# Ledger of designs, part 27: VH-VL binders against Rho GTPase-activating protein SYDE2 (SYDE2)

Target 1, 120 residues: Rho GTPase-activating protein SYDE2 (SYDE2), of Homo sapiens (Human) (q5vt97r660to779)
Amino acid sequence: IDAFRHYSFSDQPKCSQYISGLMSVHFYGAEDLKPPRIDSKDVFCAIQVDSVNKARTALLTCRTTFLDMDHTFNIEIENAQHLKLVVFSWEPTPRKNRVCCHGTVVLPTLFRVTKTHQLA
Below, E stands for the ipSAE of ESMFold2; O stands for the ipSAE of OpenDDE; V2 stands for 0.75 times the mean of E and O plus 0.25 times the DockQ between their complexes.

## First folded at step 11 (VH-VL; framework fv_firastotug)

Design r8 (from m1 with heavy chain S31G; at its last look DockQ between E and O 0.49; V2 from the best seeds 0.00; counts 0 for: pae E 3.5 > 2)
Fold by ESMFold2, look of step 11:
Structure r8 (fold): chain C 120 residues (1-120), chain A 124 residues (1-124), chain B 108 residues (1-108)
Amino acid sequence: as target 1 above (120 residues)
Amino acid sequence: EVQLVESGGGLVQPGGSLRLSCAASGYSISGDYYWSWIRQAPGKGLEWLAYIDWSGDTRYSTSLKSRLTISRDNSKNTLYLQLNSLRAEDTAVYYCARSEYFYETSGPYYFDYWGQGTLVTVSS
Amino acid sequence: DIQLTQSPSSLSASVGDRVTITCRASQSVSSYYLAWYQQKPGKAPKLLIYDASDRATGIPSRFSGSGSGTDFTLTISSLQPEDFATYYCQQYGSWPYTFGQGTKVEIK
């Protein structure tokens, strides 16, 4: 989870493959953003779990189709199957925020928590 | 610019199955949109059936969920709708439609592009 | 589920008339999330208005939308021959997203 790129998945039948836990997601940047309409646009990155917004970055001014950043999302997930990282353009009016770029990580079928070893 | 073309309709027997296709052009179905199936029985209103989003997440009408599967093939730029255990009330024109993906909601907004529809007739 | 009820269900009007169609929601529709569609016989629906009042690209200015909360209207300021069709409202403020039953606008 140290890089993010736009990609597509094939659809699969679901089973009981939901996962819970604490995770840190490191977001280093995005490419292939929709171009700014004028000189620049304000953007933010949101992290979604099964299409529910969990956290977002502050607004950034973006002048190109690329965004470099170093941001860590620390989230608690419950019964989750998909993790989405989505870059939205911020609309200055209170209408809607549009997608500039996205990526999805299908969470693994199995998750095991390693217990901390303790020495006296 | 964006064009949606449904196919796979026709006459089917009660209890049968069908798989409808929606071929998209002018935009990739793996892009940042929701893709829905919506039907309209003859002389009746519109009924939303299911959507799939860019990430592959799906939702279904609760009344049809047990008989319905939406899917896609990104390499063919095509959406699919599988409907099983067909009944007379499933007779309708089936449309595919596109909706923008926005931060503020967790589902399709309004539908800005529609296909011309494909007729499914279920009769014994 | 938010139920949308359109009024009237059908109306007859002449070319040049001002026509209003209402869409009433069973619960408040947040953030102006309501659209209007036009459907002519044998054709797919066409988006007219989104976000309660914004015209879709290429829609003539005689179409306007207004309203908020539970009460929304579509107005055609001067009806043209090509406007005889069925009109539907649709809400997208609360899942599941739903359509009104339709309003047929017929020539008198």
Scores: ipSAE 0.176, ipTM 0.660, lowest interface PAE 3.5, mean pLDDT 76
Fold by OpenDDE, look of step 11:
Structure r8 (fold): chain C 120 residues (1-120), chain A 124 residues (1-124), chain B 108 residues (1-108)
Amino acid sequence: as target 1 above (120 residues)
Amino acid sequence: EVQLVESGGGLVQPGGSLRLSCAASGYSISGDYYWSWIRQAPGKGLEWLAYIDWSGDTRYSTSLKSRLTISRDNSKNTLYLQLNSLRAEDTAVYYCARSEYFYETSGPYYFDYWGQGTLVTVSS
Amino acid sequence: DIQLTQSPSSLSASVGDRVTITCRASQSVSSYYLAWYQQKPGKAPKLLIYDASDRATGIPSRFSGSGSGTDFTLTISSLQPEDFATYYCQQYGSWPYTFGQGTKVEIK
């Protein structure tokens, strides 16, 4: 945790730069989860690049507002600007997966300085 | 409870610009939703203009993309729309609206909450 | 772009009448992603139906939606005084999102 660099979830301007290549993403956890409705406590974490789903975890059990994770994904990206990490849970109405929590990273800004980052 | 209030409408000359605001209450504008602008010319139908999500990702109507800018200010919990090079056909009531964010789609679905709208009249 | 054509454009009805409005798409709408809205003069649209047949929260049971592919229908089983308004369909199955031209339900 001491090695993590904190970043703000506040609004960040859309830049004219784009990132391409193979990106490795390792999940350590997610916090501030809104608890799923109804009986099911199953959630999953999705990796989205801009508005496209790229990868997701298997179903995980949400017991608290913090979700422990240890997952690594290799994502091939092209002309990308935003990396979105979103935790979803199934809702029978309207029969869709709703957001429990989310985070976003502006890729061109992040990789402007170094190729490796640890973010909290 | 969620409430949206548009402002900034009025009379504008052709070639001018409009800047509309949508003040949100009951929920954060940086929350897990899509926020859109939709307009309606007098006595006409509805036309979607643009949306922004929590990440700042935006999408615009193809025909208006060069003239439109959607943005937000988290500190003010407010959504904005700027439209430049105004024409008479831009005369309309402009609405802000909310859409839920789901895994199954890559954009807003239906619009569950709307503001009351603000009228923009483009005339010389 | 998917064009939505509503029929009729306007109709006159009485309280208690069964009212049916049709929305036809120029091409198939994916995943039943069709919504219906009600709009009264000087007011914003109000969501009635989503995903072709699901009622939004607080919407009376007299409103129902059906259909798939290119043909969708909004039905008001028994028209009430507060139901006189303009109704719009909207598809969100294909970008860009589009609306029907509207159907005005007037009092006879």
Scores: ipSAE 0.776, ipTM 0.907, lowest interface PAE 0.5, mean pLDDT 91
ESMFold2 (binder alone), look of step 11: mean pLDDT 88; pTM 0.893

## First folded at step 12 (VH-VL; framework fv_firastotug)

Design y1 (from q5 with heavy chain T105N; at its last look DockQ between E and O 0.52; V2 from the best seeds 0.00; counts 0 for: pae E 3.3 > 2)
Fold by OpenDDE, look of step 12:
Structure y1 (fold): chain C 120 residues (1-120), chain A 124 residues (1-124), chain B 108 residues (1-108)
Amino acid sequence: as target 1 above (120 residues)
Amino acid sequence: EVQLVESGGGLVQPGGSLRLSCAASGYSISSDYYWSWIRQAPGKGLEWLAYIDWSGETRYSTSLKSRLTISRDNSKNTLYLQLNSLRAEDTAVYYCARSEYFYENQGPYYFDYWGQGTLVTVSS
Amino acid sequence: DIQLTQSPSSLSASVGDRVTITCRASQSVSSYYLAWYQQKPGKAPKLLIYDASDRATGIPSRFSGSGSGTDFTLTISSLQPEDFATYYCQQYGSWPYTFGQGTKVEIK
């Protein structure tokens, strides 16, 4: 945990820049999950770049407010600003996947200094 | 219960600017939703202007992009809209509205909560 | 952009009447992504129907939505006094999402 730098989205400066390239993302887990409303408790984690879904995990079982994960994704990005990490769960009404928890990273500002980061 | 209250409307001159506020209560604007501004000219239909999602991503109407800025203050749980270089055609009731964020979405779908709106009149 | 045209633009009806409003899209609306709103004078729009046929929370059963592709309908099976208002359709199947011009339901 000490190896991870706390990242506060709200403290990030306004950015009008964009970045492109190949990005590798490794997920260790998600915390502060809002429990699914249905009994299945099935969730999945999605990687979104801006408003585009880039990748997702298989279904995982949500047992607590913490979701343990060990997934790596290689994502091609083009003219991107925001990396979104979102945990979703299925809802029978309105038959869509709703958000359980999320995190956001401003990509251009993150990669101005170094190209490798560990964020919490 | 979610409540949205718009403010900042009034009479403005052509070429001026408006800055509207939408105070949200009962739910955090930094949570898992889209927050939009929608306007309605007198006796006319509805026109979507801009949204900001929980991640801070913004999108604007193509025709108004150069004049619009949507923003938020999480500490105040307030949504803002700035529109510059006002024209008579910008006269309208301006609403803020909420849309749920789904995996399937590429933007706000339908709007489940609305404010009562604030009237902006652009006239010399 | 997808243009939504509502028919009629206005209609007069009596309490107890069956009212049908049509929303026609200039091109097919994907995934039945159409919503209906009710708006009373001086008030904000209120969500009635989403996904073409699903009623929003708290909406009476007399309101129903149907349709697919380019043709959608809102039906009020038995018009009530509180139902006199303007109704709007909205598509969210293709960006940018757009609204119909509205249908005013007036008392006869």
Scores: ipSAE 0.800, ipTM 0.925, lowest interface PAE 0.5, mean pLDDT 93
Fold by ESMFold2, look of step 12:
Formats: structure tokens, C-alpha cells, sequence
Structure y1 (fold): chain C 120 residues (1-120), chain A 124 residues (1-124), chain B 108 residues (1-108)
């Protein structure tokens, strides 16, 4: 639920604005995970900004489609447009980790920019 | 079972444009993976063109970036490739393909599943 | 850009033969990031080997890969009638990711 007052100043073409700054991301959990398999019961949560890994948690044990946690990421972003929160399975062999679930946010939309008819 | 089916190929005029489709089934294109278009000119090797990943993020080959648009419709589970300003060199079989989205990957490394391809011929 | 040159460009072999195809990179390929594909006439490529030596799911054990740096090899230990095809290498160690020109394997 957003309680902040919004301002409308411009419209944009097909590419959204890019933003920079410091942000805190609070991660409380995930639902509807692809179930962990016999090959891994551990997961970790990662933050990617424009497909670049920025931070991750330690390994968490998971045997259900639900993960409950409380974690805060503090990240620096520069000229960024997309933030992805991804839960990966831990796969020690092969040394690659598969997506269990995800969410994404287009960073300009965190501030709910609206379009107006001014000067149109 | 995952299935990728390309369509929209055929004979096209030089200078024209073309929109190719890749219908996916057995797996949602918004759930995982990188989804790419790759082409192969007759008697030639393979050339990667563009990807769109599960989140909707895109990347294009530098040489063709000004002439390509990759997109998708998640409700139809379908990828699209728009190619403009067609030339004879664009004559090729166009494939859609997928790549693993591992934590360590910086893009679509290798392609573990391919469609059957659709032939585009730009008239001589 | 890293250019991949395959040798030979074509070869002819009998069922049961050992076949070796090489892929040489113009610059070192980091972290064994090289794959091999098989393509039969009129069909899409099929992934055989990734990370230089790992077989893709469902690929017979007669296919193996090796190498690092600039020199990579695909080996078919005992050629079968269904193995006639063109084989391609691909590197993904450095952007842009590139493919070799192909090696055609014909069976008598």
C-alpha cells in the first residue's frame, strides 16, 4: 500500500527513466517457489540490478513452496532501471544455481510517475 | 514437454520488414530462462540476434541493434522478432532458443533447446 | 571479438571410427566456456557438450569434449549412422559470444 502523494511532470518513450542512489530492500519471504529437488534443499536470495548480482543471503534450508525470512539489503545503484529479487537453488554439483522464484520492480515505478494532458 | 514453434517466415522484399513469432508450450516464458533468436544463412554458421529473459529484459547484437526488436506476449506465451530494412544477407533460417538463467550467468551462455526454425528469403 | 576456427572443415568416416574435431580460438576462452552442437540437415542445432566437457542431458557417452584456453576438441569414440551432421563450437567466455564455422561429418 502506497501512502505518498504523487506528482505528474512528464511522459516517456519506450524506455523508462534510470535512477541512482542508495536503497534499503526488506525481504520478508517468498511464496510459490518451484519445490527444491533431491539435488538441493538449500536456497539463497539475491538482488540483481539490471541483471548484475549486487547482494545475496547465506544459504537457507527449504523443503516447501514457502520461505519465511526477514532480511535487509542495503545497495548502491547507479543509472539503474530494473531491480530483481530472485530465489535460487544451491547446486554444488554442477556449480550452477537455478531459479526457484522471482519478483521484479521497474525502479521508476517505485515513485508512481503519472502522465498528464498538460502541453499535449 | 517444452515445445518451441517459429512462424512468420517466407519471401520478403528488400527494404521491407518482417515479424516472426515463436510459440512456446510446456513452460512459461515469464518463469525462467533467457529466450533468444538465432539465425543461420544458407550454408553458413549460426548468429545470435537478441534475447528477452523471464523478467522482460532485452539485449541485442551490436551489428543488428538498429534493425531488430524482440518482444513477447506472456498471455500467449509467445516471443516475437521484428526485423526491419531487410537485405539479401538477412536470408536465413530463424530459430528461437532458450538458455539457463543461473545465478552465475551474465547472459545466454549456451542454448539447450531450439525450435525447428522458420525460413526467411529476401528476394534476389 | 574471439574468432573460432574449426578443423577439419569436413571429413568422411566409417561407422565405428573415432572422430576428432578441433576448435581453435583466436584468444583464450575463460573458464572453459565452450559448447558443442550437432546439426542434421533441415533440423535445428542440438546441444551436445557445454563447459568444454560436460554432456548435455540425453547425449550418448560416445560424445566427449576436452580442452581449455585456445584449443578445444570434440570426440566421437565410435561413430554411428545417426551421427552424420555438421558440428559447431560456440564460446561464451567473452562478449560477443561467437560460433565456429562448422565441421561436416559424412558417413559411408
Amino acid sequence: as target 1 above (120 residues)
Amino acid sequence: EVQLVESGGGLVQPGGSLRLSCAASGYSISSDYYWSWIRQAPGKGLEWLAYIDWSGETRYSTSLKSRLTISRDNSKNTLYLQLNSLRAEDTAVYYCARSEYFYENQGPYYFDYWGQGTLVTVSS
Amino acid sequence: DIQLTQSPSSLSASVGDRVTITCRASQSVSSYYLAWYQQKPGKAPKLLIYDASDRATGIPSRFSGSGSGTDFTLTISSLQPEDFATYYCQQYGSWPYTFGQGTKVEIK
Scores: ipSAE 0.250, ipTM 0.689, lowest interface PAE 3.3, mean pLDDT 77
ESMFold2 (binder alone), look of step 12: mean pLDDT 87; pTM 0.898

Design y2 (from q5 with heavy chain T105D; at its last look DockQ between E and O 0.41; V2 from the best seeds 0.00; counts 0 for: pae E 7.6 > 2)
Fold by OpenDDE, look of step 12:
Structure y2 (fold): chain C 120 residues (1-120), chain A 124 residues (1-124), chain B 108 residues (1-108)
Amino acid sequence: as target 1 above (120 residues)
Amino acid sequence: EVQLVESGGGLVQPGGSLRLSCAASGYSISSDYYWSWIRQAPGKGLEWLAYIDWSGETRYSTSLKSRLTISRDNSKNTLYLQLNSLRAEDTAVYYCARSEYFYEDQGPYYFDYWGQGTLVTVSS
Amino acid sequence: DIQLTQSPSSLSASVGDRVTITCRASQSVSSYYLAWYQQKPGKAPKLLIYDASDRATGIPSRFSGSGSGTDFTLTISSLQPEDFATYYCQQYGSWPYTFGQGTKVEIK
């Protein structure tokens, strides 16, 4: 945990820049999950770049407010600004997947200094 | 219970600017959902203007993009709309509204919560 | 842009009447992404129907939505005194999201 740098989205400066390239993202876990409303407790983690779904995990079982994960994704990005890590759960009404928790990273500002980061 | 309260409306001159606020209560604007501004000219229909999602991503109406800015202050749980270079056609009741955020689509859906709106009148 | 045209623009009806409002799209609306709103004078719109046919929370059963593609309908099976208002359709299947021009339901 000490190896991870705490990242606060709200403290990030306004950015009008965009980046492109191939990005590798490794997920270790998600915390502060809002429990699913249904009994199945099935969730999945999605990687979104701006408003576009880029990748997702298989269904995972949400037992606590912490979701343990070990997933790596290689994502091609073009003119991107925000990386969103979102945990979703199925809702029978309106039969769609709702947000359980999320994290957001401003990509251009992150990669101005170094190209490798560990964030919490 | 989610409540949205708009403010900042009034009489403004052409060429001026407006800055509206939408104070949200009962839910954090940074936790989930899309948050939009929608306006309605007197006796007319509804027009979507812009949204900001829980992550801070914004999108604007194409026709008004150059004049619009949507923003938020998480500490105040308040949304803002700035519209510059005002014209008579910008006279309208301005609403803030909430839309659910789902995996299946790229943007807001339907609007489930609305403020009561604030009237902006652009006149010389 | 998808243009939504409602029919009629206004109608007069009595309490207990069956009322049908049509919303026609200039092109097909994807995934049945059509909503209906009720608006009373001086008030904000209120969500009635979403996804073409699903009633929002707390909406009476007398309100129903149907349709697909380019043709959608809102039906009030038995008009109540509180139902006199203006109704709007809205599509969210394609950017930019657009609204119909509205249908005013007046008392006969």
Scores: ipSAE 0.718, ipTM 0.913, lowest interface PAE 0.6, mean pLDDT 93
Fold by ESMFold2, look of step 12:
Structure y2 (fold): chain C 120 residues (1-120), chain A 124 residues (1-124), chain B 108 residues (1-108)
Amino acid sequence: as target 1 above (120 residues)
Amino acid sequence: EVQLVESGGGLVQPGGSLRLSCAASGYSISSDYYWSWIRQAPGKGLEWLAYIDWSGETRYSTSLKSRLTISRDNSKNTLYLQLNSLRAEDTAVYYCARSEYFYEDQGPYYFDYWGQGTLVTVSS
Amino acid sequence: DIQLTQSPSSLSASVGDRVTITCRASQSVSSYYLAWYQQKPGKAPKLLIYDASDRATGIPSRFSGSGSGTDFTLTISSLQPEDFATYYCQQYGSWPYTFGQGTKVEIK
């Protein structure tokens, strides 16, 4: 889940394409994970803003298509449009850390604030 | 089985536009992987054009960036390529192709599935 | 950009021959990030080898790859009639990822 602040106006513009500020994102878990392809026993979750990695968890063991966790990401964002949570399988080399599942949020559709009081 | 089918090729006039489709089956284009367009002029080698990744982020060949748009429609499981201001040198077979996405990669590695291609001919 | 130059540009060989195709890079390819593709006339390219030496799923053992740095080879240990094709190398060690110009293999 996200933590954020709202400031509504009578004309409610939908055209704010980017936001900046400090954001807390609480990750409860994931379902429908792609099972590990070969002997992958460990995963990690990363949070990406506009496809840039901002934070990740420590390694977690996952043996099903379900991951339950309780983790909060506190991130600084600047002129951002996309927030994405990605679960990767872990191997010793970066080439083998493939996506197990993802969820993405388009930030303008989540926020309706267009004045100077964006994201407290 | 993953299957990729390109369409939208044919004869076009110089200065015109080309919009190609790549219908995917057996796998969702939004789940993971990079999805690329690659072309091959008659009797010539392969040229990578653009990719869109599973999150919707795109990258383009620097020489064609101003004329090229890659997009997708997840509800139709279909990848698109728009090329504008067509020239004779754009005559080619256009392929869509898939590659795996890995953490910290800068783009597609190698292409494990290819469509059969669609021929575009720009009239002389 | 890393330029890949294949040698020879074409060759003819008999069924059963050992065929070697070279891919030379203009600068060192990071790690072993080099792939080989086979393309038959009128068909899409098919992945043969990735990571310089690993065969893709379903590829016969007569195909093998080797090399590192700037010099890579594809070897067909016993050429078969179905191996008539053009072969391409591709590097993915540095952006932008590039292809060689191709080597046409003809069966005599």
Scores: ipSAE 0.013, ipTM 0.581, lowest interface PAE 7.6, mean pLDDT 74
ESMFold2 (binder alone), look of step 12: mean pLDDT 87; pTM 0.897

Design y3 (at its last look DockQ between E and O 0.55; V2 from the best seeds 0.00; counts 0 for: pae E 3.3 > 2)
Fold by OpenDDE, look of step 12:
Structure y3 (fold): chain C 120 residues (1-120), chain A 123 residues (1-123), chain B 108 residues (1-108)
Amino acid sequence: as target 1 above (120 residues)
Amino acid sequence: EVQLVESGGGLVQPGGSLRLSCAASGYSISSDYYWSWIRQAPGKGLEWLAYIDWSGETRYSTSLKSRLTISRDNSKNTLYLQLNSLRAEDTAVYYCARSEYFYEGTVYYFDYWGQGTLVTVSS
Amino acid sequence: DIQLTQSPSSLSASVGDRVTITCRASQSVSSYYLAWYQQKPGKAPKLLIYDASDRATGIPSRFSGSGSGTDFTLTISSLQPEDFATYYCQQYGSWPYTFGQGTKVEIK
């Protein structure tokens, strides 16, 4: 974890650029999860590019505020700006999956510097 | 309890600009919700203008995109709307509203609204 | 864009009456993503129904929503004094999200 660079979305400059290509994303974990409101404790992580769902994990068991993961995804992106990592949990009312936690990365700014990053 | 309070409305001249604020309390605007501006001309219906989500992604009404800017200040937990090149038809009550985000979709219905702030565009 | 047309635009009713308002979409609304709002003069809209038929928190049982595809209905089984207001439908099945023109429920 100490090897990861702390990434703050709010500190990123406004970006009007877009990027395209094939991106590999590896998930190590998610922090500061809001616990599910029901007893199931089942969650899943979704990879979103802007407003489009690109991939998701299978159901994982949420036991603490930290979700340990080891997942890699290859994501094709086209004219994209934001990578969103979102953890969801099922809610019987209104029968939808609610957000437990999320992280956002500004892609054009990130890949302008180097092609490989480790972010926290 | 979530509360939204709009401010910044008033009388403005055609060609001018408005900058509205929406102070949120009871919930962080940087959390897992979408935050929108919606306006209502006097005696007319509702028109969605723009939203900003927890990731900072923004979307605008197609017809007003060139004149609108939605933004936020997390430190103040405040949402902003700027509309330039004002016209008489921009006269309306401007509301800020919250929508919860779910995996099954993007922006949904609006569960919390501010009281609105009136903007009158007149010479 | 999906246009929502409400019928009627206005109606007069008495306390205790059954009131029905229709919202017709120019094309099918996906996943029953239709909401209803109540608005009183000088006030912000209040969410009544979401997902076509689910009542929002704190909404009385006399309010009900139904419908699918292009035709949706809001029903007030027994109109109460506090129910005189303007009602709006809104679809969130397709971008851009749109509202109906409103239906004003007035005292007869």
Scores: ipSAE 0.539, ipTM 0.879, lowest interface PAE 0.7, mean pLDDT 92
Fold by ESMFold2, look of step 12:
Structure y3 (fold): chain C 120 residues (1-120), chain A 123 residues (1-123), chain B 108 residues (1-108)
Amino acid sequence: as target 1 above (120 residues)
Amino acid sequence: EVQLVESGGGLVQPGGSLRLSCAASGYSISSDYYWSWIRQAPGKGLEWLAYIDWSGETRYSTSLKSRLTISRDNSKNTLYLQLNSLRAEDTAVYYCARSEYFYEGTVYYFDYWGQGTLVTVSS
Amino acid sequence: DIQLTQSPSSLSASVGDRVTITCRASQSVSSYYLAWYQQKPGKAPKLLIYDASDRATGIPSRFSGSGSGTDFTLTISSLQPEDFATYYCQQYGSWPYTFGQGTKVEIK
C-alpha cells in the first residue's frame, strides 16, 4: 500500500489553524499514476507545502502506472496548512512537468487542538 | 474531451447576489487542473476572477475577493461562483476555464472554456 | 500588475493579407509565458498560441507567435474568411495574470 493515494480533500471544512515544526515524510510509492500524456516515462516526486515546492526526488524512469520507492523527506514548515505529495512527469508539449499523481493533507486535521478554553 | 457549461446567470438588481454553476464533463475537476472563473464585460476585455485547484485551494482577484466565493461539488463534477453585493460594473459574461497544474506552480493559459453565462446588473 | 496593450485596437484586412498584431507589456514578461486567444462574437475565447510561439492543438500553421521581454507579436500569414475575429494576448509570467484589451480584425 502506498504512502499516499490519488485523492482530494477539497470537500472538507477549511481549518484556519496553521502548523509549524519539523516533519519527516516517508514516501513508499504510488499507484494509479496517469501515464505521461506524451511518450515521456521519466518522473519525480515533489513535496509541496501550501503549494510551494519544498523538496523533490531524483528523476526516475517509470514504464507503468505504479511507482515503488522508499524515500524520506525531511522538511521544516512554518505557518503551513496544506501538504501535497505530487508525482510529475516531463512533457515535450507543453514543455512542462505535468502531474501524474497527487495527494493532499490538510495539516491541522492531523493534530489535536487542545486549549483550556475549549472545555467550556 | 473536456466540456464546460455555465449556468445561473440572469438579471440582478444592484446589491443582489447570484450563484453561478459550471458543469464539467470529460475529466474530473478534482484531478490535476486549476479551474477558473473569468469574466468579460460587454465590449471589453477579459478579467480573471478566481481559481480552485485539484486540492481545493482557492485564490481570488484582489479587487473582488470580498465579494466572490469559488467552490465545487466533486460528486456533481461542478464548480460554483457566488457573487455578492453586485454592482452595474459586474455586468458581464462569466466563463469557467481550465488550466494545467505544473511543477513550476504557475497558472498558465486556459485550454478549455465554457460558453459563458450572462449576468446583467441593472444600474 | 503587468498591463498588456495591444496594437492596433482594430484593423481592416482582406482575405490573403498578412496581419500582425502586437502586445506590449508594462514590465518584462518571460518570453515563454504569453498566450494568444481568438474570440468570435457570441463565442468563448479559443487558445491559439501558448508560451509565446507554440501553437495549440488543431491551430493552422498560418498562425504564429513571437517575441520576448515586453514586445510580443501574433502573425497571420494569409488571412482566411474564418479569421475575422477579436484577438487577445494574456501573460502568465507574473501574478496577477492579465489580458490585453483586444484587437479586432475586420474584413475590408
Scores: ipSAE 0.197, ipTM 0.672, lowest interface PAE 3.3, mean pLDDT 76
ESMFold2 (binder alone), look of step 12: mean pLDDT 87; pTM 0.890

